# VH-VL binders against ER membrane protein complex subunit 8/9 homolog, part 7

Target 1, 192 residues: ER membrane protein complex subunit 8/9 homolog, of Dictyostelium discoideum (Social amoeba) (q55fm0)
Amino acid sequence: MNNNISITTEALSKAHLHSFKHHASSVNGILLGKADKNSILITDIIPLFHTQTLLPMFEVAMIQIEKYCRDNNIDMVGYYHSNQCIANELEPEPIAKKIADRLNNELNNMCFLMISKIEVNRPSGLVSIDKVGSDWLKNRKTLITIDTTSNSEDINEILKRNLQNIKESQIYDFEEYLSNPTRDWLNKSLVL

## First folded at step 3 (VH-VL; framework fv_zilovertamab)

Design b6 (from z13 with heavy chain Y33F)
Fold by ESMFold2-Fast, scan of step 3:
Structure b6 (fold): chain C 192 residues (1-192), chain A 122 residues (1-122), chain B 107 residues (1-107)
Amino acid sequence: as target 1 above (192 residues)
Amino acid sequence: QVQLQESGPGLVKPSQTLSLTCTVSGYTFTDYFIHWVRQAPGQGLEWMGSINPSGGSTSYNQKFKDRLTISKDTSKNQVVLTMTNMDPVDTATYYCARGPYLWGEGRYFDYWGHGTLVTVSS
Amino acid sequence: DIVMTQTPLSLPVTPGEPASISCRASQSVSSNLAWYQQKPGQAPRLLIYGASTRATGIPPRFSGSGYGTDFTLTINNIESEDAAYYFCQQYNNWPYTFGEGTKVEIK
């Protein structure tokens, strides 16, 4: 399934800011980029939900995101999730596994990433989840590489600056867009 | 109206690389996935792989993954199948086929190319 | 991989009779099943998708039914032009797989 995964600094920052904005709840979103035979490059993300994910609303989001992808030469390549419960932050919740199954049936060769704390042995703060049989299990040996081609600044410094500037309040997810269509669900106006 | 046309060599020697091109017309290239399906003489159909016409992401049948590469050129409305280490058992008619793009529509094939017979023999 | 089994493999039929072809999946594929017709020397032609939705331009004598693991393609009042191979295909799970095919021949 998942071989080599790399994510741009900008996409990674957006995912962490989404998680931080809703630190007391689970969040999720879609990873955008390109999936090749042996690698997945993530160049953007679309934040989805920060409360309970309702499958009908998830389906609506997928259709809208796919139309955007078609027009912008980019593909859906995976899913990210951050748990509400800190005690088992890296174990995918039942809803996360259900969404991953739905996505895997549609996309194939996708990645599923859990958001966690950035550490020396986990520089992206992301952990890969692989499908093993009928279950989704952590693969701690898969390193998620940060693509610094467009921005060589350390991710910890970027996040520190953006949190000091309260940039997490400026990132909008699809749930907020559904409540108010003036919200920029693509977050193209967000400067990090 | 909608047309898909395969082109490439009809004869390949064992151990050589096959390259086939699928040229499409009559619709917007990025609106539909392109799949490759082959059929050995007198046998059934076998799905090989597909390409997303937008970003170029690919999906492969595990059986072919080590040898198969699918790529696209949007400016030419073309999809290319490349397969290495051809063997006589790879002798088949190769089809490109169009499938729905949008979420939930499924991966069935509404239009097919005419097919090109590739014989692998010395 | 999901294995698709078609029965019968050969079906001789008299014009005007109904013909029925079965397709069985080794595990549930929901309604994500398509049927194709292939005449000698030609590419396959889509007949049915979503188990029961007839494709554009397909005559109403063709119909599909089923859900889960058991599916049927029915050709009512068969015509001589319907002599062909018929294949089912599941698209519920990767990789997509086809049945072995059923040869419908006119007596």
Scores: ipSAE 0.744, ipTM 0.881, lowest interface PAE 0.7, mean pLDDT 89

Design b60 (from z13 with heavy chain L102Y)
Fold by ESMFold2-Fast, scan of step 3:
Structure b60 (fold): chain C 192 residues (1-192), chain A 122 residues (1-122), chain B 107 residues (1-107)
Amino acid sequence: as target 1 above (192 residues)
Amino acid sequence: QVQLQESGPGLVKPSQTLSLTCTVSGYTFTDYYIHWVRQAPGQGLEWMGSINPSGGSTSYNQKFKDRLTISKDTSKNQVVLTMTNMDPVDTATYYCARGPYYWGEGRYFDYWGHGTLVTVSS
Amino acid sequence: DIVMTQTPLSLPVTPGEPASISCRASQSVSSNLAWYQQKPGQAPRLLIYGASTRATGIPPRFSGSGYGTDFTLTINNIESEDAAYYFCQQYNNWPYTFGEGTKVEIK
């Protein structure tokens, strides 16, 4: 796996807002950006599911995201997952590992990130999960940095403001789109 | 009609850097991955790496990762392979090849360039 | 890395007879297998992908079969223009790997 992963403040904020909106359930989505031989830069995210991942619908979502990527000069570079609020929050659930295997076979150069709370020793709230043999395990060596070139505001302040403005209610995922096709799950107009 | 064409030097000295350009035409550049495959004289084919035509993400065979860089210039419909520290064992015909971008389709190579023979010798 | 083993490495055939080339993967590659034809001095040409789907412009005498670890390329009613090397390729796992090739000779 890559030793250097960077994520923009906007992409990071979207991922956390997706998790906050569905705090009592697992969430997941696709990381977008650019993967190079030793680094991955994540510049956007597409939220997918918040109750249960439906594998046939996941395949449909991938086809649509791929078209979006072609139209927008951006690549799928990974997967994020947040467990329900339970013990071992950072241990990937079985479905998360299955999706990561599917993506890894398709992309080969990708990252798998678990979302947790932002802490002093985990400034992004993200933990890298690497494939070891046939399993996916937490990687203590992977550096996950916040790319502040487009927005130097502290992520904690961004999230505080967005939660105060109830911005999590404005982020939509693919599962919500399946229930109501008027939902923009690509979140093109979302301002954070 | 779909065409891929490699260009670059036919002779490289040991320890020098190889640079090959693949120019494509006859289709939309961003719709297909470009792969690099080489073939040593009288030997089989070896996949080296690929580049996503949209964002430019790359994937490399671990054997070459430390020496190989693949980049693109969408405005010119070109993909460039750069490999450092060439060795006589790297003597081969180098091909660029086009692969599907579509999810679930897989990474086979539907069109190939004519190939460029690169000889590494003093 | 998945190892692809082709048999036979050399296959002399008479025009009009069928020819079959086998490809065995060291672990399952599902149906993610392609076959290529390469004539001397030329680039490889895609014949089959997805184990059994014929590529555009490929004559119907070429067919592919198999799943998992065992695959076959069949050339029915072989013609003199089919003298070439044939390679299988798995694209199920990174890195993509090729068989060592089979030389089909007419006569």
Scores: ipSAE 0.737, ipTM 0.868, lowest interface PAE 0.7, mean pLDDT 88

Design b62 (from z13 with heavy chain L102M)
Fold by ESMFold2-Fast, scan of step 3:
Structure b62 (fold): chain C 192 residues (1-192), chain A 122 residues (1-122), chain B 107 residues (1-107)
Amino acid sequence: as target 1 above (192 residues)
Amino acid sequence: QVQLQESGPGLVKPSQTLSLTCTVSGYTFTDYYIHWVRQAPGQGLEWMGSINPSGGSTSYNQKFKDRLTISKDTSKNQVVLTMTNMDPVDTATYYCARGPYMWGEGRYFDYWGHGTLVTVSS
Amino acid sequence: DIVMTQTPLSLPVTPGEPASISCRASQSVSSNLAWYQQKPGQAPRLLIYGASTRATGIPPRFSGSGYGTDFTLTINNIESEDAAYYFCQQYNNWPYTFGEGTKVEIK
């Protein structure tokens, strides 16, 4: 895995809004950006599921995201997951590890981030998960920084404002798109 | 018609930096990964690394990671391999090769450049 | 790293005979296995990918089979132009790895 992970305020905001919208369930999605030798920069995210992840639907989503990436000069660089269970909120669930294995086989040099639903006031609310042997384990030594180049506003103030304006209701994931094709799961029209 | 062509110096001195360019034509540059594979004289094939043509993300064989860099120039349809601190054991024919950029298809190499022999000697 | 082992390393065959080359992976690679042909002084040429799918332009006398750890490349009705080295490659896990190669000689 990479030792240095950087995420933009826009990408981080979208990931947290997805998690807040479905605070009582597990959520997941794909991280987009660029992976280099020593670092990964995440510049966008695509929300996927907020209930059980079904492999055939996940496969369809991956094909669509890959086409989007080719057209938009951006790469899939990782996976995010947020647990339903508070007791072990930052430990990856079995399904999360399974999806991470699938992505790692396709991408290598990818990152896996757990999102906290509880510790939202911490700098990023994210914890890196690294592959150790055949397992995926939490690694708090992995540096995760917020890239403020495009927006220097504090992430906690951005999240507070977005939650006050109920922006989590405006973010849509792939699962919602499957139920209603009018939902913009790429969230291009979302204003944060 | 799909074509890949390597270019660069055929002779590199020990401790010098190697730079090879792979120029592609006959397809959309962003639709396929480009890989670098080398073959020492009389030996087998060794995968070195790859670049995603969309965002430029790279993957390296850990054996080469500390001295290998792969980059792209989409406007020229080119991928560049740079390797520092060359040693006589790095003498090999270097190939660029095209791999699928399709979820679930995997990365086999459907088209190869003709290869360029790089000799590392004083 | 996954180690790919090819047998035999040298295979003399008479034109018209079938030839079979084995490739074994040190751990499962599912069907993510390719076969290449390389003639002296030339780049490798893709023959088979996905263990059994022939690449575009490859004659039907070439076929692949197998899954998991055991794979076979078969050349039916071998022709003199098939004299070459043959390599298997797994692309299931990073780094991608190749077999040692099998030299097919026409007698």
Scores: ipSAE 0.730, ipTM 0.863, lowest interface PAE 0.7, mean pLDDT 88

Design b63 (from z13 with heavy chain L102R)
Fold by ESMFold2-Fast, scan of step 3:
Structure b63 (fold): chain C 192 residues (1-192), chain A 122 residues (1-122), chain B 107 residues (1-107)
Amino acid sequence: as target 1 above (192 residues)
Amino acid sequence: QVQLQESGPGLVKPSQTLSLTCTVSGYTFTDYYIHWVRQAPGQGLEWMGSINPSGGSTSYNQKFKDRLTISKDTSKNQVVLTMTNMDPVDTATYYCARGPYRWGEGRYFDYWGHGTLVTVSS
Amino acid sequence: DIVMTQTPLSLPVTPGEPASISCRASQSVSSNLAWYQQKPGQAPRLLIYGASTRATGIPPRFSGSGYGTDFTLTINNIESEDAAYYFCQQYNNWPYTFGEGTKVEIK
């Protein structure tokens, strides 16, 4: 309960667009922002993979993201994941748990968020995953709040408009960057 | 040359708040984590917490989390430790220490300040 | 929390002899282990990190070995100036934890 998670409308929209672009596969990415004693604020995200994640490729991505963070006064604060399988949508896949363990050992103060379509009472569409002993388990009681200070527009209206404008085709992940280095893995040119 | 220097009061009364400042020089402030480590007289080393030099994210040992706050001022090359409700058992030498930032390098401490002894007594 | 146990607590040695200090972790820390030297009235000094990598400026008589849960710091041909406390530290899991220390004394 001491960890309150806030995510900006822009960061949340990017995560959902990444998931929608690759709705037939698992996707994942890194959450950027600031982690304090009792709260984590997520102000941006870096989409990573839309096929099976290989740990060596993940390590390469972490080195690149770390350099960006150093130059831009922002920290890695967590991980998001969306399962391909319809069954057990909110249960982290084995690879997701391995990535979360690797990040947790490096960051110490982080969050792990699963993207959900079935949680109608959670306006963010995100569910927190907490480390309990050696396992990662769903914790629906962790409050995930949408930070509207930079954009007060409803997230559902933003997503509806962006999907109508086919904005999911304009978001690029790190996997696409590895296959074509001209892709903007930071998505700075993306207008939501 | 890389230097870390702690400064603050050497004596604190029980129930008061401790504030220590770590001033660093000889390197780029944003390239390394800063950690706080304490050592009670005749005892071992205890990691208290750290701050990410980039965004300012903090990490605390659960033993101190309710009382401890670490903050930074990049423009002054300073990290500040604040700890509330001091008790005689908190009497210790307090060190700030520098650790690697880069992914995969780990959180060992390559340079330490000289340490400042804080005595908690009436 | 990972508990780090050092043996022995006190180690009297004669100059020129080798000395070994053991550090055991309560669970695997991979190679994420450091060793520090602390002389009276001084701050700790980094000797070894990554279990076996010698820090800059550290004499070659200091060496580290081990992986997982068992680690050793070895000082070959010990010198009088090596009289100090020695601490191991794991940085595999948060919170980072130290051993209780070993006092190396010259006979």
Scores: ipSAE 0.731, ipTM 0.864, lowest interface PAE 0.6, mean pLDDT 87

Design b64 (from z13 with heavy chain G104S)
Fold by ESMFold2-Fast, scan of step 3:
Structure b64 (fold): chain C 192 residues (1-192), chain A 122 residues (1-122), chain B 107 residues (1-107)
Amino acid sequence: as target 1 above (192 residues)
Amino acid sequence: QVQLQESGPGLVKPSQTLSLTCTVSGYTFTDYYIHWVRQAPGQGLEWMGSINPSGGSTSYNQKFKDRLTISKDTSKNQVVLTMTNMDPVDTATYYCARGPYLWSEGRYFDYWGHGTLVTVSS
Amino acid sequence: DIVMTQTPLSLPVTPGEPASISCRASQSVSSNLAWYQQKPGQAPRLLIYGASTRATGIPPRFSGSGYGTDFTLTINNIESEDAAYYFCQQYNNWPYTFGEGTKVEIK
């Protein structure tokens, strides 16, 4: 598959803040936007888990996300994951591959992105994972670009400011919602 | 009442591009997926692809992916199927059909258009 | 692709008798199976989805059963208006696939 993947600065910031908030744990979530034949644009994300994925609860979350998407003119377009172990940073964990298989079976055209450190040769901090046969492997040829149409500010400056303002403490995931239903895991009121 | 109506040419020459429009009425356009299904004369049904009317994301049967494009116009309540390089074996009745969202209901088709016969012949 | 095989391909029945059509999937589709009726010159009409849930407006003489790879559509007390082709469809795996169809003929 040859998908061109773009992500907005706001969506990218949310994903990194989720990872930073739980830096000692694996995290995951759903990418929202629009998937076309040859391109995927990610405009938002929904954080899910930060310790371990509870598969029955993952199914419940998917039903709720689908309803949210239908009501808000946006689609589920992929999955993101960040590993707990820095030594295996870009290799999808078994649970990540299982979730990616489940989501891929429903969406047909989706992306799977691993979150890593932002650096010169990886400006978004994201690496694409493609399905090869029955496995999921890194695809270094898939370009992930930052869509600056809505915000032309450098992502590093945005993240620096958001971390200075402790915005990572304001992002909630579905696992936190399961422990306290007052938590807005859709993060509708979050300003970055 | 829910209605789906296909429109387009009844005859296409080999190597030409087919364009079919599905116009829907009687419900909120963004509440249901639209699928395209075809049926060759005397043969079974074949799923071609679908579009999510919310964000506009598309899914294609790999068999058709290189030739098939599905798009939408929300302001007109229309979904358009475009297929390039038509061949006599593509002669079929083409249907648009509506389906519920994936995680809630699954992809079955509760309402269908009347179908439009497309003959591919020189 | 999952292959859906229907038996029989042709089924002559007498009004008032039950009719049964089988659908077999080449691999498990759980309960993600639908049945459609198609009369000559008409579009397909949804009868059953989720293997056993009757669609809105479908008479109770139509019922579905099965799970995994083997499914059955049953028409109890068949009526003359039930003469039609019947198709099964799996929606467990992409691409969604249909059976060949069964032609039900009234004797």
Scores: ipSAE 0.653, ipTM 0.838, lowest interface PAE 1.0, mean pLDDT 88

Design b65 (from z13 with heavy chain G104A)
Fold by ESMFold2-Fast, scan of step 3:
Parts: sequence; structure tokens; C-alpha cells
Structure b65 (fold): chain C 192 residues (1-192), chain A 122 residues (1-122), chain B 107 residues (1-107)
Amino acid sequence: as target 1 above (192 residues)
Amino acid sequence: QVQLQESGPGLVKPSQTLSLTCTVSGYTFTDYYIHWVRQAPGQGLEWMGSINPSGGSTSYNQKFKDRLTISKDTSKNQVVLTMTNMDPVDTATYYCARGPYLWAEGRYFDYWGHGTLVTVSS
Amino acid sequence: DIVMTQTPLSLPVTPGEPASISCRASQSVSSNLAWYQQKPGQAPRLLIYGASTRATGIPPRFSGSGYGTDFTLTINNIESEDAAYYFCQQYNNWPYTFGEGTKVEIK
């Protein structure tokens, strides 16, 4: 049925910093955590692409992420996307819908989140996208809760500090890793 | 040698909660999904649900979703099926079964437990 | 839910002749189809997965074919030990679903 979605401040910060690093481009990535029958908790994210998603490379990334998840006590629970076009910021691009279809077939009870501006009525800056029939449509009524149990600092303060310290330059995605294997696409060394 | 073994009560009263444990051995627990499949006497097989051995994310057949919970204890190599409000129609042999972890390999069941018959008396 | 339909439901076969069991899915399941053998009082045994790949230890007389919605399990030169129920299973979409089963009888 309806899922409650919660995301940790650390995972949320990483997603926004990925988007900020590539503000003129579409970005995407995988949400990690745990999905129960009526809730999804997102505790980490893995950034994937910032120019274009080639489906064969996406499949390679999925295999690597599955192996990482298997070894690290964490599951794939969803997908995030941020559009290049500001006029259609919350409408999933065709490639995003194709990826969501692929993941939805494998991840029972997954979430699909669009990254948007943090606002009073949207504290996480995330908007849920639900599958309706054969299409993916935004659901603005779904409130995405920020889980502060591991870090009680306000997300706006975390992002402000990290942007002032140019931390977005330290977030690496899978696409950057493919071009330079020294890049930490898991971002384990990143301190936010 | 890979082994899966179900354990739990063979008799459950109507409205009672069923709890079955699947204990696995002979492989690394986190390398394979565990599924629960049941079979009513003289009937076909019915997939109930599964658990991801890594983070514990669960998938349920919608038919059972409101009554069924699957959980794991990695330290004991165990998966537990809990089903509330048992009814005589739930009388069946319950199996746990192992499936591949990677999506590319599929969700078929390569090893099965011997099965445990659960009778719900009316 | 994807409905799996098996035909025939009962199949009497003479030893040495081929046996063929059909499985049809209500929508495409690609090659994500498995076949199981179940003898009375026993757990199911995996025979075929990926529509056509034989599981480890399964004799070559068992073969699978098909893609999409129509699948066939073939047992060449059937032996008396092959008397059992046979089930197909799709794993393309959750919930994973099984056919109703085919009883192969040796006569």
C-alpha cells in the first residue's frame, strides 16, 4: 500500500551535494537502506551519473552496488533523480522513468524521489514519484521525513556549511569513478 | 553441504499466531535470499514472501501482506516467518527455500528445506 | 498477478517415450521461468531455470525451452523414477507464481 519514507540527514546531504556539484546537469543515484511492508528508511546514497545514463553502464553499476550491499548489511531501496530543465524540475525525464521501471521490477516497494528546492512545505527538498498505471507521476502529498537520530543538526545548516567549505567538489559519482578509478564513488571518506 | 531446516509447531488453533524458523548451513548466509513457499494438502505451490539477507528488506505476496512478517537473525543463520490470525485454510506444508542474491541470476529456488506441516484445527 | 497455466494436468507416459509439459504465462516473463519436480512427501527439486538452463546434477534427458509467454519442459526417454508432479514458476514479477502442476504417471 502507502509507504512512509524517511531519510537520514547524512544521506539527504549527500544527495543535495551531488545535485549542487552538477547544477547545470541532470543527476541520479541509488537510495540505500531498508524497506519494510509499510515504511522505507534511507540511510545512504550512491551517486551514479551527471551527464547521461547509458543503460549498459547502469546495469554494470547495479551489479557492483548489489555486491556492496550484500557485504555491508544494507539494501537498495530506491532511486533519486534531478532534472536539468528547471521549468520541468519535478517531472521525471524519459530516462528516469525507464530506470524507475527497471528498478521497480526488482525492488518490491521501492521509492522514486525527485530532488528539488528545500522549502517550508518541503523540508527534505524531495518529492515522491509514484507509479500510476504505466506512468510515473509526482505525489506532492507524500511527506518525506528527515531522520535525525544519527545527526540532529538541521539540514539547512549542514548544507550551508558544506557548500561554504566546497564539499560538493568531494562527492564523486560512479561516472567519475569510471573515468578515474581513484575516485571514491562510495564516498566513505566524506565528512559532512 | 547446503541445508535448510524448518522448525516450529505442527498444530495451531484458529486466530493464533504461527511462528516458523528456517535455519541454514553450508554457505554464507548473506549470499542468498530466503523465500517462504507453502503448499496446501493436494494443492500447488504458493510463494509467500522473501527477505534480503543483507539489510533485511522484505517482499510479500499481497495475499498475506497484512498477516505476514519475515525477519532474520544473521548471527544465528535464521529466518523467521510470523503469520497472525491463522485460519483452517492456512493448513499447509511450509517450506523455506534459497534463491540467488544478484538480480541477473534470477529468483528461482535451488535448495529447499524438507518442509513442515502446519495444521490449523477448526 | 501473473497467472501460470499448465497443460496437461495429468500425463500418463510409457517408459522410453518423450513427455512434454506446457506452461503459459498471462503476460511476458522473458526467460525468467523455472521448472521443479516434486515426488510425494518430498520438497520440490529445481530442474531448469532461465527457461532452458539445467540445474546442477539434473540428467540431460530434461530440457526446457521457450521465451515470453509459452514454455515447454521436455523429458526424453522417460524413466520410471520420473513419475512425479512438475511445476513451472515465473520470477519476472512479484509475486512469484507457480503453475497448478502436472502429474506425470508411468504406465
Scores: ipSAE 0.717, ipTM 0.871, lowest interface PAE 0.9, mean pLDDT 88

Design b66 (from z13 with heavy chain G104K)
Fold by ESMFold2-Fast, scan of step 3:
Structure b66 (fold): chain C 192 residues (1-192), chain A 122 residues (1-122), chain B 107 residues (1-107)
Amino acid sequence: as target 1 above (192 residues)
Amino acid sequence: QVQLQESGPGLVKPSQTLSLTCTVSGYTFTDYYIHWVRQAPGQGLEWMGSINPSGGSTSYNQKFKDRLTISKDTSKNQVVLTMTNMDPVDTATYYCARGPYLWKEGRYFDYWGHGTLVTVSS
Amino acid sequence: DIVMTQTPLSLPVTPGEPASISCRASQSVSSNLAWYQQKPGQAPRLLIYGASTRATGIPPRFSGSGYGTDFTLTINNIESEDAAYYFCQQYNNWPYTFGEGTKVEIK
């Protein structure tokens, strides 16, 4: 796994809004961008589930995401997860570890990020999870930075404005697409 | 008429940097991964690394990671392998090879370049 | 790293006879196994992938079988042009690894 992770304000905002939209449940999704030997840059995210992750449906989503990535000059670079239980919010639940294993086996150069609250000591609200032996454990050595080159606005201000405008209701995940095929789960038209 | 062709110097002195270019034609560049595989004289095949043709993400064999860099130029349909601090034990035929993009199809190599012999000697 | 062990390392055969090459993985690779043919001075050529699927243009006399840790490449009614080295490759785990190779010699 890489020890230098950067995420754009746009990608970070999407991930937090997905989590906020489904605050009473676990959410997950795929991180998109570019991974090198020393760093990973995340420039977009694709939301997947907000209730139960069904592995057969996850496999279907992966095929669609791979085709999207190929057409849009972007790569799958990781996985994000947010727990429904506040008491254990930073510890990956079993399904998250299973998905991370599946992705790590195929990508090998990836990151696994848990979504939590934004704080002074955690400006992105993200915590890196690293593979240690056969388990996935919190990694405090991983440097996570917010890439502000495309948008220098403070993430807290972006989230405040988007929540006031109820933008979280406009973020669709793959699970919502399965129930209504008109939902754009790739969120190509979303303006934050 | 899928073609992959390696090009670069056939002779490198110890401690110098190797640069090899793989030029591809006959298919859409972004539809397939490009891998680098080497073969020392009389020895077996050794996977070195790969590059995702879409975003340019790379994966390396840990044996080479601190010396090896793989990059791409989509406008030229080229992938470049750069390896620093060459040693006589790095003498080998270097191949670029094409692999499927979708993970469910696997990471086997359906087309190979002709290979280029790189000799590391003073 | 997964270690791939091929047997035999050298296999002399007469034209028209069948030849079988074995490949064993140090841990399960599911069906993520490929076979390559390499003639002297040439690049490897893909024969089989997914343990048993023939690549485009490969004659039906070549067949692959196996799952998990034990795999076999079979060449029925071997022809003189089949004299070459044969390598197995696992693509289940990083880094991808190859067997030592089997030299098939025509008598």
Scores: ipSAE 0.731, ipTM 0.873, lowest interface PAE 0.8, mean pLDDT 89

Design b67 (from z13 with heavy chain G104D)
Fold by ESMFold2-Fast, scan of step 3:
Structure b67 (fold): chain C 192 residues (1-192), chain A 122 residues (1-122), chain B 107 residues (1-107)
Amino acid sequence: as target 1 above (192 residues)
Amino acid sequence: QVQLQESGPGLVKPSQTLSLTCTVSGYTFTDYYIHWVRQAPGQGLEWMGSINPSGGSTSYNQKFKDRLTISKDTSKNQVVLTMTNMDPVDTATYYCARGPYLWDEGRYFDYWGHGTLVTVSS
Amino acid sequence: DIVMTQTPLSLPVTPGEPASISCRASQSVSSNLAWYQQKPGQAPRLLIYGASTRATGIPPRFSGSGYGTDFTLTINNIESEDAAYYFCQQYNNWPYTFGEGTKVEIK
């Protein structure tokens, strides 16, 4: 695909904080923003699970996210995943591929991003996963651009500060909401 | 009363760009997807693309993707279809149609505009 | 792309008789199947969605059934006003695709 993928500093920080909060587990969530013919801009994320994704609960979350998107002038544009297994951190797990297939059937023009360590050659810490035939495969050629329009601070400094302030404890996912309905899994009040 | 109304030129010359506007009324614009569907004379229906009324994300049938652009103006309750490099085989009645927003409701078309016939000839 | 095949393409019927139109998908579309009626010079009108749910205002003589790859639209006690083209549409997979259409003619 010739899609240009861009993510805001705020959205990127939220995704990494979700992963840091549950570093010993797989995590996943939905990317929000706008998908155009040749580009996807991600401006927010909704964290979903941090242990095991049960597809029926995923479907419940999708309905709630759609209603949120409709009311907030923002669209679902993709999926993110972070693996539990360190040995294959960028290889999509079977459950991630099933979710990506489900989303791809509804969105058709969506992105699937794996979360990993931020490095010089991977400034966002994200790797694009593309649909090839019936499988989902890594595409390291696709650079995920960080949109610094709202915040020009370096992502590494933002993450360092947010971790020092224990901000990962303030981000909640849908799975935490299922255990305690007072948790704001849409994270509308979270300041990073 | 839900209404969808297409408007635009009835005649386009080969190689020119088509621009059609769909104006909707009788419901909240952001609550439903708008789709474009065409029908060549005596032929079946062909889905062209859609626009999400919330953020404006678009989906295109790959057959048209290189030539087709769909955009919206929420303040006017309008969706615009633009298609470049028109060819005589693009002669068809063009419809805009409304679809449910939520995934579990499906992507069927509950209300259609009256359609506008676009003839491509020299 | 999922190919939708309708049979028959032409169906002459006498008022009061039942009419059945078949729609076959080249791969499973679950229950994500809609039926439309189109009269000459008019836009299509939604009849059925979700394979079997009647749209608002659609008379009970119209019914849909099926799942997966095989679907049927049934018109019981057909009326002269039911002379029209009928199209099936799958919305399980992008791009959404339609059948060729069936022309129902009243004898």
Scores: ipSAE 0.693, ipTM 0.857, lowest interface PAE 0.9, mean pLDDT 89

